VH-VL binders against q9zst9. Designs and how they scored, part 4

Target 1, 202 residues: q9zst9
Amino acid sequence: ATLTPNHVAKSLAGTSVYTVSNSDNEFVLMSDAEGAKSIGLLCFRQEDAEAFLAQVRSRKKEFRGGAKVVPITLDQVYMLKVEGIAFRFLPDPVQIKNALELRAANRGSFDGVPVFQSDLLVVKKKNKRYCPVYFSKEDLEYELSKVSRSSKGVGVSQHIMVGSFEDVLKKMELSEKSSGWEDLVFIPPGKKHSQHMQEVIA
Short names: E, the ipSAE of ESMFold2; O, the ipSAE of OpenDDE; V2, 0.75 times the mean of E and O plus 0.25 times the DockQ between their complexes.

## First folded at step 5 (VH-VL; framework fv_ustekinumab)

Design b02
Fold by ESMFold2-Fast, scan of step 5:
Structure b02 (fold): chain C 202 residues (1-202), chain A 120 residues (1-120), chain B 107 residues (1-107)
Amino acid sequence: as target 1 above (202 residues)
Amino acid sequence: EVQLVQSGAEVKKPGESLKISCKGSGYSFTRYWLGWVRQMPGKGLDWIGIIYPGDSDTRYSPSFQGQVTMSVDKSITTAYLQWNSLKASDTAMYYCARLSEYDFYGMDVWGQGTLVTVSS
Amino acid sequence: DIQMTQSPSSLSASVGDRVTITCRASQGIRSWLAWYQQKPEKAPKSLIYAASSLQSGVPSRFSGSGSGTDFTLTISSLQPEDFATYYCQQYNSYPYTFGQGTKLEIK
């Protein structure tokens, strides 16, 4: 009665993150925070993955020649997680700043990958309802500026809710069909929802 | 569970040799780097360097290169910081701390410190 | 070597206050910055890594932000146990340099 892994993966199609692979095309793994298992690092910014590669190369000479930064899509990442591979995300610092600003009013902190939603933005395509979830607050603000008469910036931001990507995924996995969680679609940074949905929805 | 336990306080004379220890437990000792940090009385933290127990690879701060030697005995999950000839200016608290293989988590677990006093 | 400068060197605050400490790197260090808390006669405790990620067991009132050269540590609602000296550290380039420390004292 819950959403299938394939349905959750489909909602993540088209969003690239960056990892480091060795010359055998295997993830370069690091220890998790507890030291109990190996995990792959996934960066939302290519430059952060390049910085991690530089650290790997400085510490392990065998990686200097063959290791490289490679893009991987979040739907692929999700299917690998379903198979038991553990990952850790390094978020975009700009989006962390945005999340902290939204949480400051509640004396809260933020941990995880920020995602942004608004109940003012629902998209209909092929007679179906979709609720876009943005990795970039700025992208959501741009879309809201088309439907709102509020002052640019201030009023628009008041209609934005922030959450953790990891928490949203968990809630989707626990949801039943017709609950509304099946309507979510994640929007890649720098894309309009209309462009993205045209590419991933048949 | 994860802990670093350092050797006890030392009182030495200038010119003497000294070797202090840091014993790791509750984690895979050879998968983490071990770092050393000096704190002189009333001062801030100074990074000495790091050692990788799996192969004894070292990275020293230029200001400590040649002044101290880092080593490990992975059979007893213990790291060492050694002086061949102590100076009064070596008087300080010395901390060990672990770092993951690629430093992502910073210095996440610290020892309790070893106070080294070099008296005349 | 990369120089890390903290501001202020000391500050006084009351329980319940929102406190912000800043750290500036002399060169770009991307996100490779950690924050540590040290109480008198105790070893430092790790609070934040990778500029904004909270260490396990650290209360959610602590948060970190920034990238490149400018970084902040925020305590959203100061508690009695938070009075301590705070240090930033860059781990982008050897040697991994610390800031001079910020002493947080009771007002």
Scores: ipSAE 0.269, ipTM 0.755, lowest interface PAE 4.7, mean pLDDT 86

Design b03 (at its last look DockQ between E and O 0.82; V2 from the best seeds 0.71)
Fold by ESMFold2, look of step 6:
Structure b03 (fold): chain C 202 residues (1-202), chain A 120 residues (1-120), chain B 107 residues (1-107)
Amino acid sequence: as target 1 above (202 residues)
Amino acid sequence: EVQLVQSGAEVKKPGESLKISCKGSGYSFTKYWLGWVRQMPGKGLDWIGIIYPGDSDTRYSPSFQGQVTMSVDKSITTAYLQWNSLKASDTAMYYCARLSEYDFYGMDVWGQGTLVTVSS
Amino acid sequence: DIQMTQSPSSLSASVGDRVTITCRASQGIGSWLAWYQQKPEKAPKSLIYAAYSLQSGVPSRFSGSGSGTDFTLTISSLQPEDFATYYCQQYNSYPYTFGQGTKLEIK
């Protein structure tokens, strides 16, 4: 059988993003880039959501007293997405810079939310192997320094692959059980992978 | 499909009044803030201000407050920039531009510009 | 008001070159910076919003990066149609402000 939405959502557990809600705890929506539908903005940094809140309050009088920044977990976001709710992520700009630096100079822009992985890093929990996928390149570099004597400087970057969170999710959704895509776990910014695995793998 | 079409070039003398227009089409005119930008000959871009056609809420850059007036007629999806008494220093290209909702995508659609020449 | 300073004010480059233009804000603006392209006698065109996101239809050779006060626009392989003036604009804080522009000319 293919991977269920609940299985994909569980791989995302523990990571929060930030959005703006109204006083009734409903998402503040905006037009997408084409103007065709309404989308919710999801920021990886709270600072960016606070800045967006300021714009929401500035642009619509009904939000000046009632709108606020709220956290939402990526597993909840994923389940809302499969229910047909549209979202737009705003990545951490540090991670965008990291992604651009890891790619060849002639490739140009990076589209999507960066995620980072190393073929040198796998974690075992409950007799199963997991491939940790990081939202923070710096967190991955820290973990690599603990398992590799060559993980500093240029050698560290050679062991790190960058991809798009959206592409990874699409591949997970298209994959069958036992394809290897069920072995991914996403590591929140600021967490060690061992700590995260203890929190999300019972 | 989304377009901003501005009125034609103007040649005026100092002290005269002027009202230039920007007509929006292909989108919900009252849903988006509209901005005005000045470009003096051979110079960069100066933000004048923004107006919300839904209720005519207006925000001016401090350097333009009291120098021009922004207004809208939402029944014909048209915004206006108006001077009561032109100066030679008002000679410039004037653009209108749509701000995306909550400004997230910035000024995503621009008009073609209206050249205003104030002869001395 | 937040001053936006672009560097360089002009730049000569050849087709195929990698070009980088910088923009510095006088105080932190988070990620709320846009880039515009303007050709002579034409209106500006939107390139990048939110510091690093491409507007629809913009070629992927354009990229943006930065946060806080320091931002860059990069063209990875310059094309003939890219010779233009480029402006940054902050839209974090009222009133919005533009950089003075960077004119990119053919060598």
Scores: ipSAE 0.652, ipTM 0.850, lowest interface PAE 2.0, mean pLDDT 86
Fold by ESMFold2-Fast, scan of step 5:
Structure b03 (fold): chain C 202 residues (1-202), chain A 120 residues (1-120), chain B 107 residues (1-107)
Amino acid sequence: as target 1 above (202 residues)
Amino acid sequence: EVQLVQSGAEVKKPGESLKISCKGSGYSFTKYWLGWVRQMPGKGLDWIGIIYPGDSDTRYSPSFQGQVTMSVDKSITTAYLQWNSLKASDTAMYYCARLSEYDFYGMDVWGQGTLVTVSS
Amino acid sequence: DIQMTQSPSSLSASVGDRVTITCRASQGIGSWLAWYQQKPEKAPKSLIYAAYSLQSGVPSRFSGSGSGTDFTLTISSLQPEDFATYYCQQYNSYPYTFGQGTKLEIK
């Protein structure tokens, strides 16, 4: 059997993204690139959502008094996606730069939200195996440096893999229960994996 | 096919009026903003402003406010840039470009440009 | 007004080279930055929006990134058709402003 929506959502708990809502607490939707579909914009940086809000207020008179930036967690986003709402993510540009650097020469653009993981970092808690996936490369590097204190001098980036958050979600959705994809836990930016695991698994 | 087609080159004298056009096709004209950009000979791009065809709402760059007028005619899916009295300093290539409702995608489709020459 | 400054103003490169062009904003603009390519006597062509997203039909050798007020356009393996002038543009706040342009020339 494939992983349930609730299992996937649980792996995403605790990561906040930012969107713009109207006075009725509904998402302000924008057109996709082709002008055919309505999509909600989700920003990993609050400042990007604030800029989008400023544009919404500037372009639509009715939004000046009631529109606002609203934080929403990725587990809530995922459940809304399951119910049929389309979203576009705007990643943290620091992480786009990190992804491009890791992919290196002769590899072009990066598509999607960068996520980072390492086969050197597997967390065991209450006799279960967890594979942390980081939205921040810097957070993963910090954790790897703690594990490799005696190996300081070898670049930690040599042990970091980068992928697209959107692709990882699709693979989780299509995977069997015992595939290993059920072990993934997404780590919010700025949090230590131990702190996040304590909040999510306790 | 989404296209913006601009009017042909113009040669004018200082003090004359001028109205150049930008015709949109292949998309919903009233759901996108139209922007205007000036490029003086040998110089870079200079943003004039944007107009929303659905309600004729405008945003001008302060340096162009009062110097030009943007307008639209929805019935023929055409935007206009107009001068009441041209100056030699208005000599430039003028581009129109399309922007989405909240500009997320930048100026994704551009017209071919209209060369305006103003000389005494 | 937000001032956009590009570096370098011009550069010479050979086919196959990795080329990097930078753009600095005088204040924070989030991810609201676009890159345009302009060939002589032609209209600008949109390459990148929202700092990193490729426009449809743009080759994957083009990539964009940014942090704080600093943004970068990279061409991973320069092709003959890439010799052009490149412009960054902020669309965070009015008036929208362009960089002065970077002219990429054959070495």
Scores: ipSAE 0.605, ipTM 0.848, lowest interface PAE 2.0, mean pLDDT 87
Fold by OpenDDE, look of step 6:
Parts: sequence; C-alpha cells; structure tokens
Structure b03 (fold): chain C 202 residues (1-202), chain A 120 residues (1-120), chain B 107 residues (1-107)
Amino acid sequence: as target 1 above (202 residues)
Amino acid sequence: EVQLVQSGAEVKKPGESLKISCKGSGYSFTKYWLGWVRQMPGKGLDWIGIIYPGDSDTRYSPSFQGQVTMSVDKSITTAYLQWNSLKASDTAMYYCARLSEYDFYGMDVWGQGTLVTVSS
Amino acid sequence: DIQMTQSPSSLSASVGDRVTITCRASQGIGSWLAWYQQKPEKAPKSLIYAAYSLQSGVPSRFSGSGSGTDFTLTISSLQPEDFATYYCQQYNSYPYTFGQGTKLEIK
C-alpha cells in the first residue's frame, strides 16, 4: 500500500507558508499557466505574499477592501490538495540560488521549491529511520557542521542533495510502505533540527 | 492553441487616425488581460498599457496616457489600439501580449506585431 | 516609474559559453520580474517569469535568479539559436517597465 495522505501531511507539519485570502477567509485563486484551472499561490516569504496581495487589490476591485495575507501550514495545504485544490508555490529566492549552485553547470534551471538533504543527518531512534529534509540549505549546513569536520565550503556541499519539494511529494505519494520515502521529515525553516525531530518522534 | 493575431502593416500620414487590432483565440478572452508594447525601429520595448476585456478596465503608462486609446470588442475577441492623430514619432512596431488575471506569468503569449509607418 | 537597468548592453560570446545578463531595478520589485528573448524581425518570446520560473518549452539551460533589485539571467551553455536580444521587465508596479535590452552576438 502507498503512503496515506495523513502520513504525508504529518511529515510536513510545522512549516508555514503565506497566501492571500478574501474577507470570507477563502483563498484568492489565479489561473494556472495554461489557463486550465484555478490555483492558489503559496509563498515561502511573507513579503512575496504581500506583493501578490497588492497585485490582487490592483487588478480586482472586489478585493480592494477585504483581501489579506494569511499564514497556512504545509500539512494543511497538503490536505487541501488531497481535497482537490491546486496550488503553486513561490519559493525563497535565496534557496533557489542555493539549489542552482549545488547543481551541475549544465543544469541551469530549477523548477519548484528547493529542498535539501544529507545522508549524514539520517537519524535512527526506536528502531525507526528518520530522514530530515530541509527547506533551508543554511539550516542543513548548520546541522552538518555538528557531525562533520567541515562547516562550510565544497566539503560540506558534497554531502548535500538537492531536489524539488513538488517532486519529493509526488514520489512519496507513489511510494510503498517500507520503501524509505515514509521516513522523510520536512524541517521548517529556522527551526532547530533536534527540537523538531523530538516533536515528530514523540 | 493560444494565439494572438494582429492586423497588417499600416502606412499613414501625420494627422491621420488609426486603429489596429489584436484578435485572441484558443483561450477565454475575457479572463486574461491584454497588453500593448511599442518598439521603435532599432530600439527597445516600451510598455503602453493593459486592458481587461471582461470589463474594459485599463491601465496606461503615463507616457502614453492621452496619446492612445485601448479598447476591446468581446464579441469577436478583439482588442484595439487607436490614435486620433498620428505623429511621425509613432512609427514603430506594436505588439499585443496576453497577461494572466494577476499577471503572475508575465506576458506569456505575443502577437506577431503590427508595423505602423507614419511619414509625409 | 521604476527604472530597469540591464548589463551589459551588448555581449559577444561563442557557442558553449556560459552567459550572464543582469538587471537592476531602481526600487524593490520582489520576484515580479520577467525575461524575454527577441530575435531579429520576430516578436518577443517569454522565457522566465516570477524571477526564476521557466515558461513552458524553454530549455533548461536558461535560468533566472534574484529578488528585490538585482536579477540575473544565465545561459549555462550557449546554443546557436540563443543569439538574440534579451529584455527584463518588472511587473510589480505600473507602468510595467522594460530594461533597455542586451544584445547577445556571435563572437
């Protein structure tokens, strides 16, 4: 059996993103790139959501008075996705830069929200494996500095794998139990690894 | 297929009026904005403005405010750019381009352009 | 109005080269930055939106980065079809101003 939506949602707990809602606390939706469906915009930075809010207010008269930026956690977002709501993420540009630097020179572009992980940070407790996945390269590097002799530079980068959040989620959804994908735990930006892992394992 | 097809090249004299067109197809015409861009010969791109066909809401660049008029005919999914009195300095290529509801994707589809030549 | 300044105005490069074009905004525009490619006698083509997102069909050798006031378009390995003029555009505030363009020529 594949991973349950609840399991995937739990792995996303604690990470907040920002979106724009109307006066009734409903998502302000926009067209996707193809114009085929409506999607919600989710920003990893509040300032990006504020910019989007300004755009919404400018373009739609009905939103000039009641629209606002609201925080939402990724586990909540995922559950809404399961219910059929589509979303587009706007990642932190700093993390995009980090992702591009880690990739091969011939892979110029990066699609999606960058996530970073390292085999050196895999934790085993109570006969269970946990693989932390970071939204911030800096957070991951900080943790690596505790387990490796090198705190920064090429040496640390060699132990960092980069992927897209969207791809990781898709793989999780398609994965079977005991495949290893169930072991992923997404670390909220700025949150201490030890604290979050304790909360998840508890 | 999403397409924007613009009217043919125009040759005019100073003082004459002109209305060029941009017809959209392959998408919901009233749910996307249409923008106009000017490119003088050998020069860069100049943003003229945008119009929302759904309600004819318009946003003009200050540089073009009062110089041109944007309009739409929803029944034939066509947008227009109009001059009441052309000047030689209006000689340029004019492009229309599609913008999403909140312009998140920028100008994603462009017309082929309409060349406007104004000379005595 | 927000002024967009591209650098350089022109650039000569060879096939296979890594090319970088920069765009600076006179004020913060967040991630509301687009890149366009225009070939001679052709309409502009959208390459990147929201500073780093590739439009559909755009080769992965193109990449965008930056936020706020400083943005970069990078071509990792220049191909023959990439010789063109490139423009940045902010769409944070009206009017949606373009950079002056960067002409990429064959060395």
Scores: ipSAE 0.702, ipTM 0.901, lowest interface PAE 0.8, mean pLDDT 93
ESMFold2 (binder alone), look of step 6: mean pLDDT 92; pTM 0.947

Design b04
Fold by ESMFold2-Fast, scan of step 5:
Structure b04 (fold): chain C 202 residues (1-202), chain A 120 residues (1-120), chain B 107 residues (1-107)
Amino acid sequence: as target 1 above (202 residues)
Amino acid sequence: EVQLVQSGAEVKKPGESLKISCKGSGYSFTDYWLGWVRQMPGKGLDWIGIIYPGDSDTRYSPSFQGQVTMSVDKSITTAYLQWNSLKASDTAMYYCARLSEYDFYGMDVWGQGTLVTVSS
Amino acid sequence: DIQMTQSPSSLSASVGDRVTITCRASQGIGSWLAWYQQKPEKAPKSLIYAASSLQSGVPSRFSGSGSGTDFTLTISSLQPEDFATYYCQQYYSYPYTFGQGTKLEIK
């Protein structure tokens, strides 16, 4: 038995991404790179969604009543994905740069949404173990600096692991209960893990 | 669903050339590094190197640099390991394995192996 | 090159036993260490990545610990299917070197 969709969705609660919808409450879709599928675009930066909206508005005669940027949380996105709706993420380019810089040997473009974890950061709350996964490398580095006051960032990159959000999500879906994968909690950009966990675990 | 399927066993003479294959399926072939590992009979695992299919970037172990060539054909999602002139010491099982672009998960999916026997 | 040394090279155990295998790196590698299980005539199977993270599909009786230079693989309650050779691998720096292996045999 694998982790349930509701468990995976709960680990994603509180992280907002941005999409474009029309007045009929429909997502504005685009073609995928292969041209074969209609896909919703989800931006990690609000400004990227607003840029996309500006392009949509230049073609406003094709949309009834206009369009607007709307926030949607990743847990809502995941449940829509479970229902068969396809989405593509547009990552924060700062985090793409961070992922590429962590190991000089890694070349090419980063495919997917970068996420960051550390072997030095495990949170215990109400006698349960939680392993935070960060969408922002800077947020993780800040938390790691608090784990040891003597650290000051020295050697911190040796303890930061980079993965793609899409790969982590897939591995969670394939894992069994008690595997440790149920311990993962995704931390929204700009939030402390303590603040986030207080909001989603209460 | 994610699978690496390797070519069949090979029996060759010293001095002959050989090219073995590893075909990926069930994932985006160009988004993952592909590694090669040698295991001589009764011995442990030896890391040969990795290739990134998206741009054919390679990282060889110093002990294998110049001994073998790694390559890919993206159009058929296949990686290759090639020798120009085989030696008896090349007799081994050869595995291919997938790893993420940023190595986070290690070698998470392995092929079944290709046995290469080089004898006179 | 970073050298990986496993101990013991071989051990005998019974079903239900707690088994511990250690791996030592010649240099600090952070948590860039994976553990693999290999059964006779079979390809290796990934068990643990990033020193302590369990690969999906791997039973919870397997666990990894350690950082820097000293690492441990533990099987909390050995099952018949666990008799195999186990390898550690550092993937901190090229070449990604393996330990020599630990053969786990039935008593």
Scores: ipSAE 0.000, ipTM 0.484, lowest interface PAE 15.0, mean pLDDT 81

Design b05
Fold by ESMFold2-Fast, scan of step 5:
Structure b05 (fold): chain C 202 residues (1-202), chain A 120 residues (1-120), chain B 107 residues (1-107)
Amino acid sequence: as target 1 above (202 residues)
Amino acid sequence: EVQLVQSGAEVKKPGESLKISCKGSGYSFTNYWLGWVRQMPGKGLDWIGIIYPGDSDTRYSPSFQGQVTMSVDKSITTAYLQWNSLKASDTAMYYCARLSEYDFYGMDVWGQGTLVTVSS
Amino acid sequence: DIQMTQSPSSLSASVGDRVTITCRASQGIGNWLAWYQQKPEKAPKSLIYAASSLQSGVPSRFSGSGSGTDFTLTISSLQPEDFATYYCQQYNSYPYTFGQGTKLEIK
């Protein structure tokens, strides 16, 4: 028994990403490399979606009259993905830089949306253990800086693990109940885990 | 397999006209922009412009505006770059390249190039 | 037009080296920058788009970083097939200008 789609979606509640829609409130979809399927573009920064909107308006005349940037939460994105809609994420370039800085000299590029976590950070809410996964390395570093034990004789960044959001979702989808994957909660950029948990875990 | 296949090398005299081609296959030709890039012998890449095959909308670099014409024939999935009167300074390798609908992926697929030599 | 300047114009390196090529835009271009590899007598090949995203089929030893005006292409462990000329290109604003190129040569 694997985790349900609704359970995975709940771990993603409260994180906004940005896409471009047409005048009928439909996603502006692009073709993949083969032209075989339609893919929606989702930006982690609103300014990247605004830049994409400018390209949409400059390149296709039919979108000049009503295309707009629309926020959508990752739990909604995940449910649309379950229904068969394909998406591609445009990560925050600051977070790509952070992921690459955590690489060793012989490591290559980072593929996918960077997410950050630490074995030193586990939080409790309503008598349940949660393992926060951050879209912003700076947010995780801030939380770790409040733990006196992590700063004694060891740098904070040595306790930060980097992975791809897409790989984490895939592992959650394949996991059995009680594997620990059901404990993950994704933290929106710019929020503390305590603030986020108050909003999404009632 | 997505590919762009360009026409063969050309040797011309100054003042002659020329039309070179770039044929797309393995993708929806009318849903992607097609760009042209010049590379003079031993030099870097110069962006000429782009054309959208679906409606023939064009965007030219100011340095190439009025010097060349981009066009397409959708029925044979082919784009063209044309000169009405060639100059010796037009001697270069010319590449075509595909761009996604909104440039997100940059120029992701390139043709093999067409060498144009203009000499007296 | 936005001017793209690469540094260095040429670089000599050995197999196994970590190679870094820099590209600077005369104006802010966000992350709308691509990197291309060109081998002698061949068409350019797309390596990186959106400043840091690896194109399909490109080896993971290639990476891109930067935003705004300052960008970097890194090859973490140079292979024999990597000796080529590398170009950056901004695609934020027309015309989509290229850098002058960086020729990577065997030491």
Scores: ipSAE 0.000, ipTM 0.513, lowest interface PAE 12.8, mean pLDDT 82

Design b06
Fold by ESMFold2-Fast, scan of step 5:
Structure b06 (fold): chain C 202 residues (1-202), chain A 120 residues (1-120), chain B 107 residues (1-107)
Amino acid sequence: as target 1 above (202 residues)
Amino acid sequence: EVQLVQSGAEVKKPGESLKISCKGSGYSFTGYWLGWVRQMPGKGLDWIGIIYPGDSDTYYSPSFQGQVTMSVDKSITTAYLQWNSLKASDTAMYYCARLSEYDFYGMDVWGQGTLVTVSS
Amino acid sequence: DIQMTQSPSSLSASVGDRVTITCRASQGIGSWLAWYQQKPEKAPKSLIYAASSLQSGVPSRFSGSGSGTDFTLTISSLQPEDFATYYCQQYNSYPYTFGQGTKLEIK
């Protein structure tokens, strides 16, 4: 048995992304690259959603009086995706730069939304393990800076791994219970894991 | 296969009129915007404007407003760029390119170009 | 109008080199930037859209990054077929404007 959609959604609580809605509070959808289906655009930066809104208003006169940028959380996005609505993410470009720098030796491009994690950082609360996954490399680096050198011997060794958010979601969906994927929790940009844990874990 | 096929090279004299074409195939012609780009010999790319084939809505770059006219004929999936009176300064390669509904994917498919030469 | 400035205007490189081309906007454009490759006597080819997204069929050695006003196109290991002129284009606001181009030549 794979992880439930509700379990995956709970791991995504608290992270806001931005989209464009019409006056009826419906998502403004765009065509995919092939023109074959409608998809919603979700921006990690509000200014990117504002630019999309400006394009929507310039191309569709009926949207000039009512279209607006709205925040939506990733847990809500995930449940809509489970129900069959397709989405495309526009990542934070600072994090794209971070992902490319971490993958300099691999010399590949980065596709998707960067997420960062470390085997040096596991959070325990109420007899449960949580493995934080960060949308901001800087937030993870801050937490790693607090790790004691004494338990590792000579010095602090940072093992920051980068992956795509979309690939992590696919792997969570395909994984059995007790695989370790159920331990993941996504940390919103700009939040310390301690703040997030207090808000989402009772 | 999605493609844009442009009309052949043109040699004209100053003051003559001209209409060049860009024919789309392999996609829903009225579902995409179509842009025009000028490239003068040995120079970079200049954005002319865009047209929506579904309703002929247009936006022109201010530097090209009044200099050229964009139009479409949906029945033959063809866009046009037209001059009423050519000038020597119009000598350039002209490209058409497809854009998604809100341009998110940029100019993803390009025509091969039409070379326009205006000289006496 | 938003002005796009590329740097350098030309560069020489060898096969296998890591090549970086930069593009600067005169005002903030978010992530609304595309990169195009143009070979002599050919139409431009779309490489990257939304600053960092690779177009279908484009080799993974090409990557884009940046936001706001400063953008970069990188070719991680230059191949013979990569010698071309590269253009950035902002599509944040009308009129959409191109950079002047960067010509990548054999060293």
Scores: ipSAE 0.400, ipTM 0.799, lowest interface PAE 3.5, mean pLDDT 86

Design b07
Fold by ESMFold2-Fast, scan of step 5:
Structure b07 (fold): chain C 202 residues (1-202), chain A 120 residues (1-120), chain B 107 residues (1-107)
Amino acid sequence: as target 1 above (202 residues)
Amino acid sequence: EVQLVQSGAEVKKPGESLKISCKGSGYSFTGYWLGWVRQMPGKGLDWIGIIYPGDSDTEYSPSFQGQVTMSVDKSITTAYLQWNSLKASDTAMYYCARLSEYDFYGMDVWGQGTLVTVSS
Amino acid sequence: DIQMTQSPSSLSASVGDRVTITCRASQGIGSWLAWYQQKPEKAPKSLIYAASSLQSGVPSRFSGSGSGTDFTLTISSLQPEDFATYYCQQYNSYPYTFGQGTKLEIK
């Protein structure tokens, strides 16, 4: 069975991104490359959204007094996407650097928002299995170091796989069988998976 | 489909006036900014400024302010760069380029360039 | 004005090489940096925008990274058609400024 939009949204709860809105709490939208569709810009760093706001104010005098940077959570973003609003993400450049370093072993470029996971990290809570997906490579490394240090001796290798957030969401949406895609939970930058799951998964 | 076509090469004498053009097609002309870039022979790229065709709002680089004038004619989807009195130092290739409403995509589509030669 | 400095000004490389070009801004520009490729007697072509986003139609061997003041363009496996001059450009604040260019030439 296909995962419901509510299930996918729940896996995204607690991660903040930043956009620009006008005084009426409407998103400031930009045109896509063909001019055919309006797109909202979502930044993983507040500083990038503030730079975009400065550009909006510079180009449109009417936004100088009323436009502002607004945080929005990824579960809210996902529900708006389901309603038909298109978004484009501006990733954290530190995480792009991390993704490119991991892709050095495979000579491809990286497109989209980097996410990091390991088959060595599975969390069980209330008789359910969860597979955490991290927006920060450093956060995953911290958790993996705890697993490695709990082991006795050498031979324990840390292995981190990188993927595109957009591709992961697409695969969750298109899953026709319960193959484990319902087990994924996205971990906000700076949070431990245990703390996050306590707050959002019940 | 999306294309910027610039006017042909110009050979002028110092003190003459000149107006070169950049015609957009395949997109909504008033939905994008148009930028101008100068490249002197054998040198790098110099940003001149940008104009928004929807209302003719402009932003000039300080080094070009008062040296050139940017304008548009929406009825023929054409932008212009104009000099009232050319100098030998204006000899360069001039490019126009398209920018999205808030510049997110940078200069994504470029014209082929107009070579301007100013000599006695 | 924000000064953009590229390093190196020129380099020689062979087909198949991994090539790295660096761009430094005199002040913080966030992610508002683009990379352009220019072949002799041709207009510049957009390669990368927003520091790391690949333009449509650009081969995946090109990648961009960096933020703030330090940026890198990488070509993972150089092809014959990649010999050109490469420019970075900041579009964080007016006036928008270009680096001086990096000429990539055959060894």
Scores: ipSAE 0.064, ipTM 0.685, lowest interface PAE 6.8, mean pLDDT 84

